VHH binders against FERM and PDZ domain-containing protein 2 (FRMPD2). Designs and how they scored, part 1

Every score and structure here is a prediction.

Target 1, 301 residues: FERM and PDZ domain-containing protein 2 (FRMPD2), of Homo sapiens (Human) (q68dx3r342to642)
Amino acid sequence: RDLCVVLLNGQHLEVKCDVESTVGAVFNAVTSFANLEELTYFGLAYMKSKEFFFLDSETRLCKIAPEGWREQPQKTSMNTFTLFLRIKFFVSHYGLLQHSLTRHQFYLQLRKDILEERLYCNEEILLQLGVLALQAEFGNYPKEQVESKPYFHVEDYIPASLIERMTALRVQVEVSEMHRLSSALWGEDAELKFLRVTQQLPEYGVLVHQVFSEKRRPEEEMALGICAKGVIVYEVKNNSRIAMLRFQWRETGKISTYQKKFTITSSVTGKKHTFVTDSAKTSKYLLDLCSAQHGFNAQMG
Below, numbering starts at 1 at the first letter of every chain, in headers, positions and changes, except where a header shows other numbers; Kabat numbers aren't used for antibody chains.
F stands for the ipSAE by ESMFold2-Fast; E and O both for that by ESMFold2, at different seeds; each is averaged over both directions (binder to target, target to binder). V2 = 0.75 x the mean of E and O + 0.25 x the DockQ between their complexes.
[cut] marks letters that were taken out.
The coordinates of atoms that the task and the answers printed are left out; those that the model quotes come from them. Centres of patches stay.

## First folded at step 3 (VHH)

Design a1 (from e3 with S31D S57R; framework vhh_etentamig_d1)
Fold by ESMFold2-Fast, scan of step 3:
Structure a1 (fold): chain B 301 residues (1-301), chain A 123 residues (1-123)
Amino acid sequence: as target 1 above (301 residues)
Amino acid sequence: EVQLLESGGGLVQPGGSLRLSCAASGFTFSDYGMSWVRQAPGKGPEWVSGISYSGGRTYYADSVKGRFTISRDNSKNTLYLQMNSLRAEDTAVYYCARGETYYIDSEGAFDIRGQGTLVTVSS
């Protein structure tokens, strides 16, 4: 059977597999195709409601495949069954990455996360990151550029919400001017500066999932951010996230689940913070993600 | 009704080895991660090791890392803990726990089931 794996460069890879094939077998095939050597940081995920859910290597594809995939050995099953190669574990410094291709994958992921508004930062930094990406991908400002003629599309470099607030014309003018005035960094050097800037952001490397207050009020939509450093509790208002609480692992006693409930217990205060997810499966996934991130932090620290 | 029955404990010399078992019943074992938790005399419970529902991911407390190996056999509804290079400080009652809880602070409060199995490391 067939499934599609979306790579960070936007390429769609058609993978041939068996009904009994595991996620791990697909991961190995995909990373080999992409010539990745530092596999520790990567995972395969499926997307549900705009959120990525990472899959364990031992999981059989037939258990997560869309209805009918097992029964239909057709390209139709590939169009329906889509997985994503994504970064699951984020290093604090890009200097810990030994291969330029791994650093390039981190750049592609963070670029995409900025554009899809998974990684939030202020307007000034968004413009700076857009200019660095333009420098990395386009090169130096064109010598004979006519200011009235666009040489790039703003939506490829700046998130839609900022374009809406500033207008496309203003974004184009400001980004073009910043590009003209930018340092002569290009290619990998511009990508490394992009990584350096993003690695200092509070929300860098945070995997975000929607949750609700225990009292299930729609006006109290929340999100949990899970990362190498711990868990962040966000209040969601007007499609933006405001960090309300931060639990470092050293300050977290335990994490538990029961049905749709996900509970964090502080080791400092002993207080319990309970959240409601859309399903028992999601609550268990968040617990698994927390244990994986904590384990990663312990190995890198 | 969830039932967990620990076994395999005993008296062993420092540097020796023991294998603990936990027989699970009353729930679908393969749907849950599992943990080993120990309680030394006069101390609170300490989380030792955890394993995912499929066995694909394992985690260890720093005090046992490199010496203990957690494993499971889903066909037999059994969890194992292979303990090598045992030290006097490993003396404790060992409990298995169904893995709906992940412990970050190994000295935290635990919801322990069953009677446990006693491991005594003594010369």
Scores: ipSAE 0.006, ipTM 0.369, lowest interface PAE 9.4, mean pLDDT 83

Design a14 (from e3 with Y103W; framework vhh_etentamig_d1)
Fold by ESMFold2-Fast, scan of step 3:
Structure a14 (fold): chain B 301 residues (1-301), chain A 123 residues (1-123)
Amino acid sequence: as target 1 above (301 residues)
Amino acid sequence: EVQLLESGGGLVQPGGSLRLSCAASGFTFSSYGMSWVRQAPGKGPEWVSGISYSGGSTYYADSVKGRFTISRDNSKNTLYLQMNSLRAEDTAVYYCARGETYWIDSEGAFDIRGQGTLVTVSS
């Protein structure tokens, strides 16, 4: 049977597998194809409601496949099985990465997350990151460039919401001028500067999932951010997230689940904070993700 | 059915050593973080030490840090606590614990505890 894995460079890799194939076997094939050597940071995930859910290597594909995938040896357009190669664990500084290709994968994911509005930052930084990406991918400002003539597509470098707020023409002009005035950088050096800027952002490396207050109300939407440093509780208003609470691992006494409920206990205040997810499976996943992130943090410290 | 069986407690002189063991069954031991919790006579439970599912990360209460060592053998489904330089204040019933969490830190809590093993430090 056929499975599609989306790579960070945008490539769709068709993987041939059978009903007994595991996520781990697919991960090994995909990372081998991509020539990745530092596998610790990566995982395979499926997407549900714009959120990524990472899969354990021991999971059999038939347990997570769309209905009917097992019964037909060939993929049909109605039963597309898609997974994503994503970074699951984010290092605090790119200097901890041994291979240039690993650094390049971090660049690709952070750039994609900025464009797809999964990683948010202010307008000034968004424009700076767009210019750095343009420098990394296009090189120096063209010497023969005529003012106001676009040599790139703004939507490939700046998120749609900012383009709508500023207008495409203004974005094109400001990015072009910043590019013209920027320091000359060589491909990878521009990517490393992009990584340095993004690694200093408050939401860098945070994996975000929707939750609700214990007394669920649709208008009281919340989110949990899970990262190497701990858990962040967000209030969601008008498609924006406001950090309300931050739990560092050393300040977290217990994380537990019961059915659709996910509870964090503060070791500092002793207070319990309970959130409701869409399913017991999601609650268990969040607990497992917290465990994995805590373990990663301990290994890097 | 989850079962945890603690052993290795006893009477020991101040400055002495003891090694506690916890035999686990009824669940996938290698998938869970584990902890040791103690309860002295007339006092509430006190978290002592924790270990991640792989054994790669260990955590200790300040009162025991440098004296106690937690370890695990996932091939034998067994958790250990090596206790050195024992003090009268270490006298307690020691419990092996598994939480619904897959990690433990200094304030770690748990949902399952064994029957315990008594450690008495006295001359």
Scores: ipSAE 0.000, ipTM 0.169, lowest interface PAE 11.8, mean pLDDT 82

Design a18 (from e3 with G99W; framework vhh_etentamig_d1)
Fold by ESMFold2-Fast, scan of step 3:
Structure a18 (fold): chain B 301 residues (1-301), chain A 123 residues (1-123)
Amino acid sequence: as target 1 above (301 residues)
Amino acid sequence: EVQLLESGGGLVQPGGSLRLSCAASGFTFSSYGMSWVRQAPGKGPEWVSGISYSGGSTYYADSVKGRFTISRDNSKNTLYLQMNSLRAEDTAVYYCARWETYYIDSEGAFDIRGQGTLVTVSS
């Protein structure tokens, strides 16, 4: 049976497996193919409503496969089974990563998250990161560059929303000029500076999931960000996230679920903050993710 | 009617080992994460260890990390805790509980259904 795993470089890897195969078996095959050695930071996830949900290694593929995957009536079927290799646990500093390939995977993930608008920052930093990516992937500004001749596509380096605000032509000119002035770093050094910049962002390493307030009106959309440091509560307006509350693990007494409800209890105030998810499965997943992130934080510090 | 029955506790000398078991019934065991929680004499409950519904992910309190191993057998509806290098501070009644509540600080109320199993570490 066929399963597609999307790698961080954008490659689609076709994995041959049995109906009895586990997520862990696929993870081992994929990471072996990608030649990854530091596996603790990575996981396999499925995507639902533009959000990634990480899978336990012992989960059997048949339990999560799309309807009809077991039967595979025709190759022309629309029933495609797709998983994603993604970083689940983010280190605070790239110096904690022992292998260059692991650092490169972190670079690819953060590049992707910025372009897909999962990681937000201000316009100045977005342009700086785009230039660093040009230095890392293209190298130094072309010596033979003609004023009117483009040498890169802006949509590969700058998120669509910024291109829309500035216009493609202005982004092209601004990024090209910054690239011309920024010839000091190349290749891996440019990637490491990209990592250094992104690791200082408030939303670095935050896994975001949509939730609703138990006591608020339906028009008020929210999101929870779960990371190594704790939980962030966001208010969502016009596809933008505004941090309203931050719970560091030391400030969190307990996290509990009941049906579709997910509750965080402050150890500082004793106050309970309850959120509603789309399903009991999602609420339990968020609790498991919090447990995993807290455990990772304790392990690294 | 959720039922959890802990067993395997006893008296052991410091540095010794014990294996605790929890037999679950009245719910779909393989659909729930499970935890071990302990309560020392005169103290509040402390979360010790947790395991995901499939057994693929395990978690431990800093006080037991490297010494205790949590595991499960979904075919037998049984949860286990292997305790090595036991210390006097591990003396407590040990309970198993469904993992619907994660305690960052181990102080707090747990949904404890069973009678627990007493572990005494003493010379």
Scores: ipSAE 0.005, ipTM 0.350, lowest interface PAE 11.0, mean pLDDT 83

Design a19 (from e3 with T101I; framework vhh_etentamig_d1)
Fold by ESMFold2-Fast, scan of step 3:
Structure a19 (fold): chain B 301 residues (1-301), chain A 123 residues (1-123)
Amino acid sequence: as target 1 above (301 residues)
Amino acid sequence: EVQLLESGGGLVQPGGSLRLSCAASGFTFSSYGMSWVRQAPGKGPEWVSGISYSGGSTYYADSVKGRFTISRDNSKNTLYLQMNSLRAEDTAVYYCARGEIYYIDSEGAFDIRGQGTLVTVSS
């Protein structure tokens, strides 16, 4: 049987597996192929409604595969079974990463998350990060460049929402000017500067999932951000996330689920904060993700 | 009414093993997550482990992770805790509780019902 794993560099890796194969077996094959040595930070995930859901290593592929995959696929009617190699656990500083290839994977994911609007930050920082990515991937501003002539595509460096707000022409001009005035660092040095900037962002390393408040109307969209530091409660308005509450793990006493409900209890105030998800499976996944992130934080601290 | 009856405790030497059971009645056991909570002599209650309604997910306090295994048999309405590599610090009365719960600090207020089962780890 075949499944496709999308790597952070955009490569689609076709993995041959058995009906009894586990997520863990695929993870080991994929990370070996990608020559990754620091595996602690990575996981395999499937995508549902633009959100990534990480899979347990013991999960059998047949449980998550598209209909018909368990049977011998017919070449003309075979459904694509796609998983993603993603960073699940984010270090507070890139200096904790021992291998350049691991740092490069962090750069690729953060770069992609910014472009796909999973990692949000203010306009000024988005432009700065775009210039750093241009510096890392293209190099220094061309000496013989004609002013106002495009030498890159803005959509490869700046998220679509910002291009829409500023217009493509204004973004092109602003980014080109910033690139011209930037330092002469490129390659890995530019990537490390990119990592240093992103690691200080409030949304760095935050895994975001849609939820609804139990006390609000069902149409009012919220999100939970789960990361190494704890849980962030967001209110979602006009495709932007506004942090309403932050729970550090040391301030979190209890996390529980009841059907579609996910509840966090403050160890400081004793107050319960209840959220509604789309399914009992999602509520349970959020609990599992919180447990995993807390465990990672405890191990690294 | 919800009834939970713990059993399986006893005296065991350090490094030994015990298996605790909790017999549940008065509710649809297969629809609820379950937890184990312990209380050592002279100390407050401490959350030990939790399990989802289907048994598909399990959670453990850092102090027992890698040594204890929580499991359930929904056909028998029974919750289990397999305790391996027992230490003197595991000495406590063990209680089962209804609810899929993960405690970050492993300490808190618990709705403990019933008598529990005493586990004593001593040479």
Scores: ipSAE 0.012, ipTM 0.536, lowest interface PAE 8.0, mean pLDDT 85

Design a4 (from e3 with G55K S57Y; framework vhh_etentamig_d1)
Fold by ESMFold2-Fast, scan of step 3:
Order: C-alpha cells, then sequence, then structure tokens
Structure a4 (fold): chain B 301 residues (1-301), chain A 123 residues (1-123)
C-alpha cells in the first residue's frame, strides 16, 4: 500500500508500506529520504479542520488510515492517505541547531506558517519577512527590472489577508521597494535573519488548537496554544488571536481530561480552567501534547 | 461509593517483574480513565501511568516508559500495571486513581483513593 507524505519544501513523497507498518517506520523512511540528522524536533502529523495532529511512532497506519485504505485493491486516487512532516518542538534560538539542513527546515515551516496564517504578526513584520524570503530565494534586486512587470508573485511571500487589505499592487510595490533598498544579504544568511525575526514573535513555536470555554457561549471561539514554555489561552476574533492567559509549566499544578473536557489547574492561584474540545480524542491529544512539550522544555534546560 | 483495591505488590530483586491489579467498584469502570500513582518512602506522590476509557490511549512517566505497561479489563472492572526491569528507585506504595490525569507538580497534588500496594525492590 501507498501513502503520501508532504514535506516542508512542498514535495509529495509516496511511501510504500504494508498493513503492519507503523508511523515510526514511515517517519524513519521520510527523514532518511530528506537527509535529516536532528530528528528530535520533527514528527508526522495528519490534518483535521486545518489543524495538525502529531502521531505516536508506535501507531499502526491502518488505525489512522481513511476508510477503505486497508481493503481497497485498486489505487485510491479519490481518497488519498496523506501525512505531513512537521516541526513539533521549536528551539528558542536557531544557533542550538547543529546542521544547516535542520535550520533550513525550520525556515521552510515558519515561512509556510506565515503564508498559511498559522503564525500571526503585524503588517510591518510580514513585509520584512517577505523581503527576507525574497532575498533568500532571488538574492539582490534585479538590476534591469521593468517596473510594470513583476519578477515575483506576491502570494508566494505575503499572506492572502494582507494582500486583500493592502491590495496586490500596493504589496508588490512596497515589497519591491524594500527589496531594492535592502542589503546584499542572501541565501542562508537571509534565512537565518528570517529565523531570528520569527523566533521573537509571541506565537513562535506555539501549536494552536480550537477549544471552547466551559462557561462561555458556543459562539465565542477560543484556542489553546501549546509550546515549550507552557500553555497560552487565546480569544479568537476575525481570524486574530488575543492572548488572555499564559501558564508557564512551573505555574501549572496539573492537567487533566474527562471526555471532551480539558482542565488546567494553576499552581499559583489554585484556579481551574476548563475547556471543551470537539471530542474525547482531541482532549487526550492535548494532554499528550502538553506532556511532550513539558518534557522537551525540561530537556533543553 | 467509589472503591479501589490495589494488590500484587511484594518484595522483588532488581531486574525482576511484578504485576499490580486494581479492583474497582461503585462506579461504571468502563466510562473512566484510570491512573497509577506511586509514593516512595519520604517522597511526595508521583504519577506513573494513565489509560483512557478507550484502551487505545496510554501514557507513561519518563522514569517508567519502556519498562511498565498499563492495561485494563473492563469485563472484570480491573486495572493492571505490568512492571518489568524493576530498579531500587521503583520502591514505593502504588495507588490506583480514577481519572485521566497528568500531574506536573506531583507533591501534594493527588487525591489518592484506596490503601495502595507496597512494592519493594532490593537484593
Amino acid sequence: as target 1 above (301 residues)
Amino acid sequence: EVQLLESGGGLVQPGGSLRLSCAASGFTFSSYGMSWVRQAPGKGPEWVSGISYSKGYTYYADSVKGRFTISRDNSKNTLYLQMNSLRAEDTAVYYCARGETYYIDSEGAFDIRGQGTLVTVSS
């Protein structure tokens, strides 16, 4: 049987497996193909409702495959089993990464997350990051550029919502101008500056999942951000996230789940904060993700 | 009236194995996640392992991962902990707890039920 793994460079890798194959076996094959050495930071995830859910290495593929994957004798082009190679654990500084290829993977994911609006920042920083990506990909501004003909597509560097707010023409003009006025920084150096800028963002390295407050109306959307430093509670308004509460691991007394409920108890105030997820499976996943992130934080110091 | 009765503890040599059991009564066992918590002499309680009401989800503390296996038998209302490759530092009273709970600050945080079962690992 075959499944598709989407790599951070956009490549779709067809992986051959059998009914006994585990997520770990696929992960090893994919990371070997990609020549990755620092595997600690990476995981395989499936996407559900625009959110990534990381899989345990011991999980059998047949347990998570789409209906009919095990039983279908013919190629399932109409129902593809797709997984994603994603960064699960984010270092606070890229200098902690030993290999250039690992740093490049961090660059690719953060760039993609900006474009797909999983990582938010202000307009000025979005334009700066777009110019840095342009420097990394094209190098210096083209000397013989024709003003009426663009040398890049704005949608490859700037998120759609900003293009809509500013108009494509204004974005193209401003990015081109910034690129023209920028230093001769290019290639890996431009990527490292991109990483330096993104690592300072409030949402850097935060894995976000939709939840609802037990006490709030169902119409009021919330999100939990889970990262190496702890848990962030967001209020969601018009595709924007506002941090309401932050729980550092040292300030977290316990985390528990019961059915669709996920509860964080503050060790500082003793107050319990209960959130409702879409399923018991999601609540269990959030508990597992918190445990994993806490363990990563302890490992890094 | 929730009742949890732990058993299976004893004296074992380093590298040995033990299987702990927890007999549950007074609630619908199959509807609850379950956990094992231990308390070593002179130490606070430490969460060891958890299992969801769906037997497909299990969790382990780093100190026991790869050595211990949590399981359940809903037809017998019984929770199990298979302990392999036992070490002196595994010496503790082991308690069964109702609920799917991960404790980051383990000292004084647990509402333990039952009397526990003593596991002593020594030569």
Scores: ipSAE 0.007, ipTM 0.291, lowest interface PAE 10.9, mean pLDDT 83

Design n14 (from k1 with S54R E103W; framework vhh_8k46_1)
Fold by ESMFold2-Fast, scan of step 3:
Parts: structure tokens; C-alpha cells; sequence
Structure n14 (fold): chain B 301 residues (1-301), chain A 123 residues (1-123)
């Protein structure tokens, strides 16, 4: 049976597996292929409604596969089984990573998360990150270039929402001028600067999932951000996330689930905050993710 | 390389105010995030405040939040630190630093450092 794993460099890796294959077996095959040594930061995830859900290594592939995968080859099966190799645990500083290839994977993930608007930051920082990516990929501004001639595509460096707000021409001019005036950083040094910038952002390393308030109308959207430092509660407005509350792990009391409900209790105030998810499975996943992130934080501190 | 010159330090009584200035060498200033750091005698250098390359974002150490204001004028290649309600514990040599396009809160990775300006708060 065939399974497609999407790597952070954009490569689609076809993995051969059987009905009894586990997520862990696929993870080992994929990370071996990618020559990754520092495996603790990585996981395999499936995507549902534009969100990534990480899988436990002990999970059998057949339990998460699309309909018909177990019975392949089947005449009616047109579904592809796709997983993603992604970073699940984010270090606070790149200096904690031992291998350059691990640092490069972090760069690729954050670069992609900026472009796909999973990681938000202000316009000034987005432009700076675009210039750093140009330095990493092209090096110094081309000396012989005509001022108005494009040497890159803005959509490869700047998120679509910013291009829409500024216009493509203004983005191209601003980024080109910043690149022309920038310091000479090349290759890995530019990538490390990109990592340093992103690692200071409030949303760095935050895994975001849609939730709803029990007392709000069905159309009112909220989100929970789960990371090494704790939990963030977001209000979603005009396709942007506004942080309402931040709970560090030391400030979190009991986290519990009941059916579609996810509840986090403040150890400081004793107040309970309850959110509604799309399913009992999602609520349990959020609880498990919180436990994993808390454990990672304890391991690193 | 960017050269930085801090000025505006001096002697002031507790509760007083001072405005520090940091003048940068020309061309690349507007592409750099700027920070202020301080070092008291016998202590490690500590972060005070930072401002992004266009001035849209600012960050402050908890010890100075609400008392100090960082600002910049890219037309004059200058960053400022307005210090109000000064306390004896604010006594230090104040340094400005430039970082290539970031507004980082910690002392790591600032590319260029200026000579400091001494601030003494005592009665």
C-alpha cells in the first residue's frame, strides 16, 4: 500500500507500507531518508480543515487512512493517503540544535508557516523575513540588475494578505530596496538570522486549533494555541488572531475534557475556561497535545 | 559597518528625566532594529528597550516599562530613549546597539555596539 509523506522542502516521498504498519515505522523511514538525527522535535501529522494533527508512533496506519486504503487495490479507490513531516516541538533558540540540517528544517518550516499565514507578525517583520530569505537563497543584491526589473517573485517571499494590502508592485520595490541596502549575509548565516527573528515572535512554535465558546453564536470563531510555554486563547476577527489570554504551564491547573468540551483551569485565579470543539476526538487530541508540550517544556528546562 | 554614538547622559536627581540619543552612520540605519542596553558597575549588561527598523514595534524591560519611551527618527539616523521618573537603580552606562532588521528583547545577536553614555541618578 502507498502513503505519501510531504517533507518540509516540498518533496513528496512515497512510502511502501502494509495494513499493520505504524506511524512510528513510517516516521523512522522518512527521517532516515531525510538524514535527520535530532528526531525529538519532529512528528508526522495529517491535515484536517487546514490544521495539522500529530499522530502517536503506536497508531496503526489503517485506523487513520482514508476509506478504501485497507482494501487496496480496489477499483473505486481514488483517495490518496497523505501525511506531513512537521516540527512538533519548537526550541526557544537555534543554538540548542546540534546539527545544521536540523536548523535548516526549522528554517524551512518557519519560512513555510510565514507564507501560509500560520505564523503571524507585523508588516515590518514580514518584509525583513522576506529579505533574509532572499539573502539565504540569492545572496547579495545583483549588482548589474535594472532597478525596475524583477529577479524574484514576491509571492515566494511575502504572504498573500500583505501583498493584497500593499500591492505587488510596492512589495517588490520595498523588498528589492531593503535587499540592496542590507548587510551581506549568505546561506546558513541568513537562515540563522531568520530563525532568531521568528523565535522571538509571540506566535513562534504555537500549534493553533479552532474552537468555539459555548455562549457564543456558531459563527463566532475562537482558537487555542498550544506551545512549549503554555496555552494561548485567541479571538478570531477578520481572519486575524488576537490573543485574549496566555497561560504558562506553571499557571495552569487541571485540563480536562468531556465530550466535545475542553476545559482549562487557571491555578492563579481558579477560574475555568471551557471551549467547544468539533468532536470528542478533537477535545482529547488537544488534551494530549497539552500534555506533550508541557512534558517537552519540562525536559528543556 | 554601522558606527553608533550615544549621548545625553549626565547626573540627575531621583524623579528627574533625561533623554539619550544614539546617532548612527548613514545609509543602512533605516534597515536596522535598534536597542538600548545598560551596565551598572560590577553587574552584567542588561536589556532596556528596543525599536523595530521602521518604529512600528517597541519592547521594554519590565524594570523600565511605563517610565522609559524609545523612539527613532530615520531622517536623522537617530534613536532616542526618553527616561522619566529616574531611580537610583537606573544608574549605569547606557549603550545603543543595532541589529540587522530585528527588535530582539535579549542581548544576543546585536551586530553593532556604540560607546556608552553614563547616567548617574543620586541625590
Amino acid sequence: as target 1 above (301 residues)
Amino acid sequence: AVQLQASGGGFVQPGGSLRLSCAASGRTFSSYAMGWFRQAPGKEREFVSAISWRGGSTYYADSVKGRFTISRDNSKNTVYLQMNSLRAEDTATYYCAADSGTWYEVTYGYDYWGQGTQVTVSS
Scores: ipSAE 0.000, ipTM 0.290, lowest interface PAE 14.3, mean pLDDT 83

Design n15 (from c3 with N32Y Y103W; framework vhh_gocatamig_d2)
Fold by ESMFold2-Fast, scan of step 3:
Formats: structure tokens, sequence, C-alpha cells
Structure n15 (fold): chain B 301 residues (1-301), chain A 120 residues (1-120)
């Protein structure tokens, strides 16, 4: 049976497996193929409603596979069984990563998260990050680029929302001029500067999941951000996230779930904050993710 | 008033040993990861060894088996035991601290460095 794993560089791997194969076996095959040595930071995830859900290594593939995967190839094969190799645990500083390939994977992940609007920052920083990505991927401003023609596609470097606000032409002009006037920072050095800039953002390394307040019904969308530092509660308005509360792990008391409800208790105020998810499975996942991130923070974060 | 103060550098013969120490103050030491970096003239600064708040360690391939990083939370200190020293280990060694502190605090601090020279 075939399983597709999407890598951070955009490559799709066809992985051969059987009915008894585990997520861990696939993870080992994929990371071996990618020559990753620092495995602690990585996980396999499936995507549901634009959110990534990381899988435990002991999970059997047949428990998460699409209908009919176990028995026969699907008649139409329109929905393939797809997993993603992603960074699950983000270090506070890239300087603690041993290998250049691991740092490169962090660059690719953060680069993708910026473009897919999972990681937010102000317009000035977005433009700076776009220029750093051009330095990393193209090097210095192209020779003989005197005819005002685009040498890159703005949508590959700048988020769609910013392109819409500024217009594609203005983005192209401003990014090109910044690139032309930039220092001779190239390749890995440009990637490390990109990592340094993103590492200092409040939303760096935050895994975001949609939730609803127990008191506020579905019209008042919220999100929970779970990361090495703790939990962030977001209010979602007009496709934008506003951080309302931040709980460092030492500031969290009890975290519990019941059915579709996820509850976090502040150890500072004693207040309970209850959120409603789409399923009991999602609520349990958020609890497990919190435990994993807290454990990572104690070890390495 | 965060400070990292390195000591223990010096001139040593190839095959010799040195212990570097880094004394920390001004932060909750047990919450921070500590690392040793080195920089030789004309080269980039590179991670030699790191020890996380929970005790997990990481090492550069060329020093693995020769160097050992350790920490003493009661003394607010981190150490790098260097054995079987080679000429290519000659560098200024820097202590760095990485915190998981508040959302708005700086997350890295550096010491002044201590020179290690391996030569006959």
Amino acid sequence: as target 1 above (301 residues)
Amino acid sequence: EVQLVESGGGLVQPGGSLTLSCAASGFTFSDYALAWYRQAPGKKRELVAGIYSGGSTVYMDSVKGRFTISRDNAKNSVYLQMNSLRAEDTAVYYCAAYGSGSWYEPFDYWGQGTLVTVSS
C-alpha cells in the first residue's frame, strides 16, 4: 500500500507500507531518506481543515487511513493517504541545533509558515523576511536586472494578504529595491538571519488550533496556540489573530478534557478557561500536545 | 545584570586536558540551556557542546567522546571537560545561555570568552 509523505522542501515521497505499519516506521523511513539526524524536533502530521495534527509513533496507519485504504486502492484515488513531515518542537535559538541540515529544515518550515499565514508579523518584518529568503535562495541581486522585469514571483516570498493590501506591483518594487540595497549575506548565512528574526517573534513555534469559547457560540471564533513556552489564547476576527492571554507552563495549573471541552486553569489567578473543540478526539489531542510541549520545554526549550 | 564569566583557558600540549568553567549570575540558572561555542581567527563561531535545562546534551561531531559538558545548578555553573586536545581545538571558547523565560525577555546571553591554545 502507498502512503504519500510531504517534506518541508515540497518533495512528495511514496512510502510502501502494510496494514500493520505504524507511524513510527514511516517516520524512521522518511527521516532516514531525508538524512535527518536530530529527530527530536520532527513529527508526522495529518492535515485537517488547514491544521496539522501530529501522530504518535505507535499509531497504526490503518487507524487513520482514508476509507478503503486497508482493503483495495480507492476506485477514483481522488483522496490519497497523505502525511506531512513537520517541525513539532521549536528551539528558542537555532544556535542549539547541531547540524546545518536541521537548521535548513527550520528555515523551510518557518518560510512556509510565513507564506501560509500560520506565523504573523508586521509588514516591515514580512518584507525583511522576503528579502532574506531571496538572499538565501538567489544570492545577491541578479546581474543585468536593469529592465524592470520580475526575477521572482511575489507570491513565493510574501503572504497573499500583504500582496492584496500593498498590490503585487508595489511589493515587487519594494522587495526588489531592498534586495538590491542589501548586504552580501547569502545562502546559509541568510537562512540563519531569517531564523534569528523569526525566533524573536511572539508567534514563533506556536501550533495553532481553532476552538470556541464555552460562553461564546460559533460566531465568536477563537484559537489556542500551543508551543514550548506555553499556551496562547487568541481571538479571531476578520482572518486575524489577536493574543488575549498568555500562559507560561509555570503559570498553568491543571489542564483537563471532557468530551469536546478543553480546560486550562491559571495557577496565578485560579481561573478556569474552557474551550469547545470539534470533537472529543481534538480535545484529547490538545491535552496531549500540551503535555508534549511542556516536556520539551523542560528538556530543551 | 546578567553575566556569564568563563575561566580555565590556557596553553596546553596536544593530547592534554583542560576544564573550562562558566559562572552565571542575574537569572534563574536552572531554567536556562547553556552552551559552549568556539571561534578560531577567520572562522565562524561554532557550537561545541550544549546542555539543556532538563539535562539533555548535544555535541559537535569532532569533539564527541573527547569533550563532556556538565552543569551544577547549585553553583550556577556549566563546565566543559576537554580531553585529548588537538591543534584544531585552538580557539576562543564562549559560554552562552538560552532562556525559556517570559514572552518578552531576551533569550541569549554571552560571556567574554576564554582562549584555549593547543601547541607544542
Scores: ipSAE 0.050, ipTM 0.527, lowest interface PAE 7.7, mean pLDDT 84

Design n16 (from k9 with S54R S57K; framework vhh_8k46_1)
Fold by ESMFold2-Fast, scan of step 3:
Structure n16 (fold): chain B 301 residues (1-301), chain A 122 residues (1-122)
Amino acid sequence: as target 1 above (301 residues)
Amino acid sequence: AVQLQASGGGFVQPGGSLRLSCAASGRTFSNYAMGWFRQAPGKEREFVSAISYRGGKTYYADSVKGRFTISRDNSKNTVYLQMNSLRAEDTATYYCAADTYRIVTEDAYDYWGQGTQVTVSS
């Protein structure tokens, strides 16, 4: 049976599998196809409510497949089975990556996370990151001006919310002017600068999931950010995330789950912080993700 | 590669003024964005101010805004930091830094100078 794996370069790869196939078998096939050698940082995930959930390698595909996938006849496109190859573990410095293709994958992921507003930063940095991406893709600003037609589409470089606030024309003009005045970084060097810039951002490498406060608040929405450094508690207001609390792993005591509840205890204050998720499965996933990220941090030193 | 040398630090009383200079070696100074950073004893390095390649845009940390002014002279390959109304909390080693790109974060700089000490005390 077939499933679709979306790669970071936008390619949709059809993978042949059977009812006994595991996530790990698909992961190995996909990373082999993509010629990736540094597999430690990558995982396969499914998307639910605009969030990515990473799958354990031992998971059988039939347990996560949509209704009808195990059935022999292909009925409709409504029964599509799609997974995503994504970076699960983010290094603090790109110099730790041995292969240029691994660095390129990190670049592609961070580019996509910026555009999809999974990685937040201020407007000035967003414009500058867009210019670095233009340098990576096109090199220096074209000497001959294409006055009748722009040489790029703003939506490929700048997130939609910023385009809406500034207008597409003003973004086009500002980004083109910044590209014209920018330094002469080109190709892979521009990508490495993009990586260095994004690695300094507070939200770099943070995997974000929606949660709710156990105690009712006027603000209805919260989020947990889970990363190599620890856990971040966000208040979500007007489609923006505001960091309320940051727990480094050494400051984190017991993490536990019960039904739809996820509880993290401060080892410094002894206070318990309880959040409500959409399901017991999601709460358990967050616990497992915390354990994985803590383990990765300990391994890297 | 570019080499940066900061100078102009010293001892000054609260309310005083100092002008720091950062001289760059090399022929491509006008292609670099320039920044000033500081590090007080026992604290992490913090951003102070930055100036774009040709001086058209300047950036300041909230703690120094209205008191410090950054400028550059591309004919002399030098960037300056004019520090007015100095306070005890401005005591630090001041570093100049060059970036091959525009300022996007406080730590995204390619080349760093040795530093110059500023002490504000009575």
Scores: ipSAE 0.000, ipTM 0.156, lowest interface PAE 16.9, mean pLDDT 82

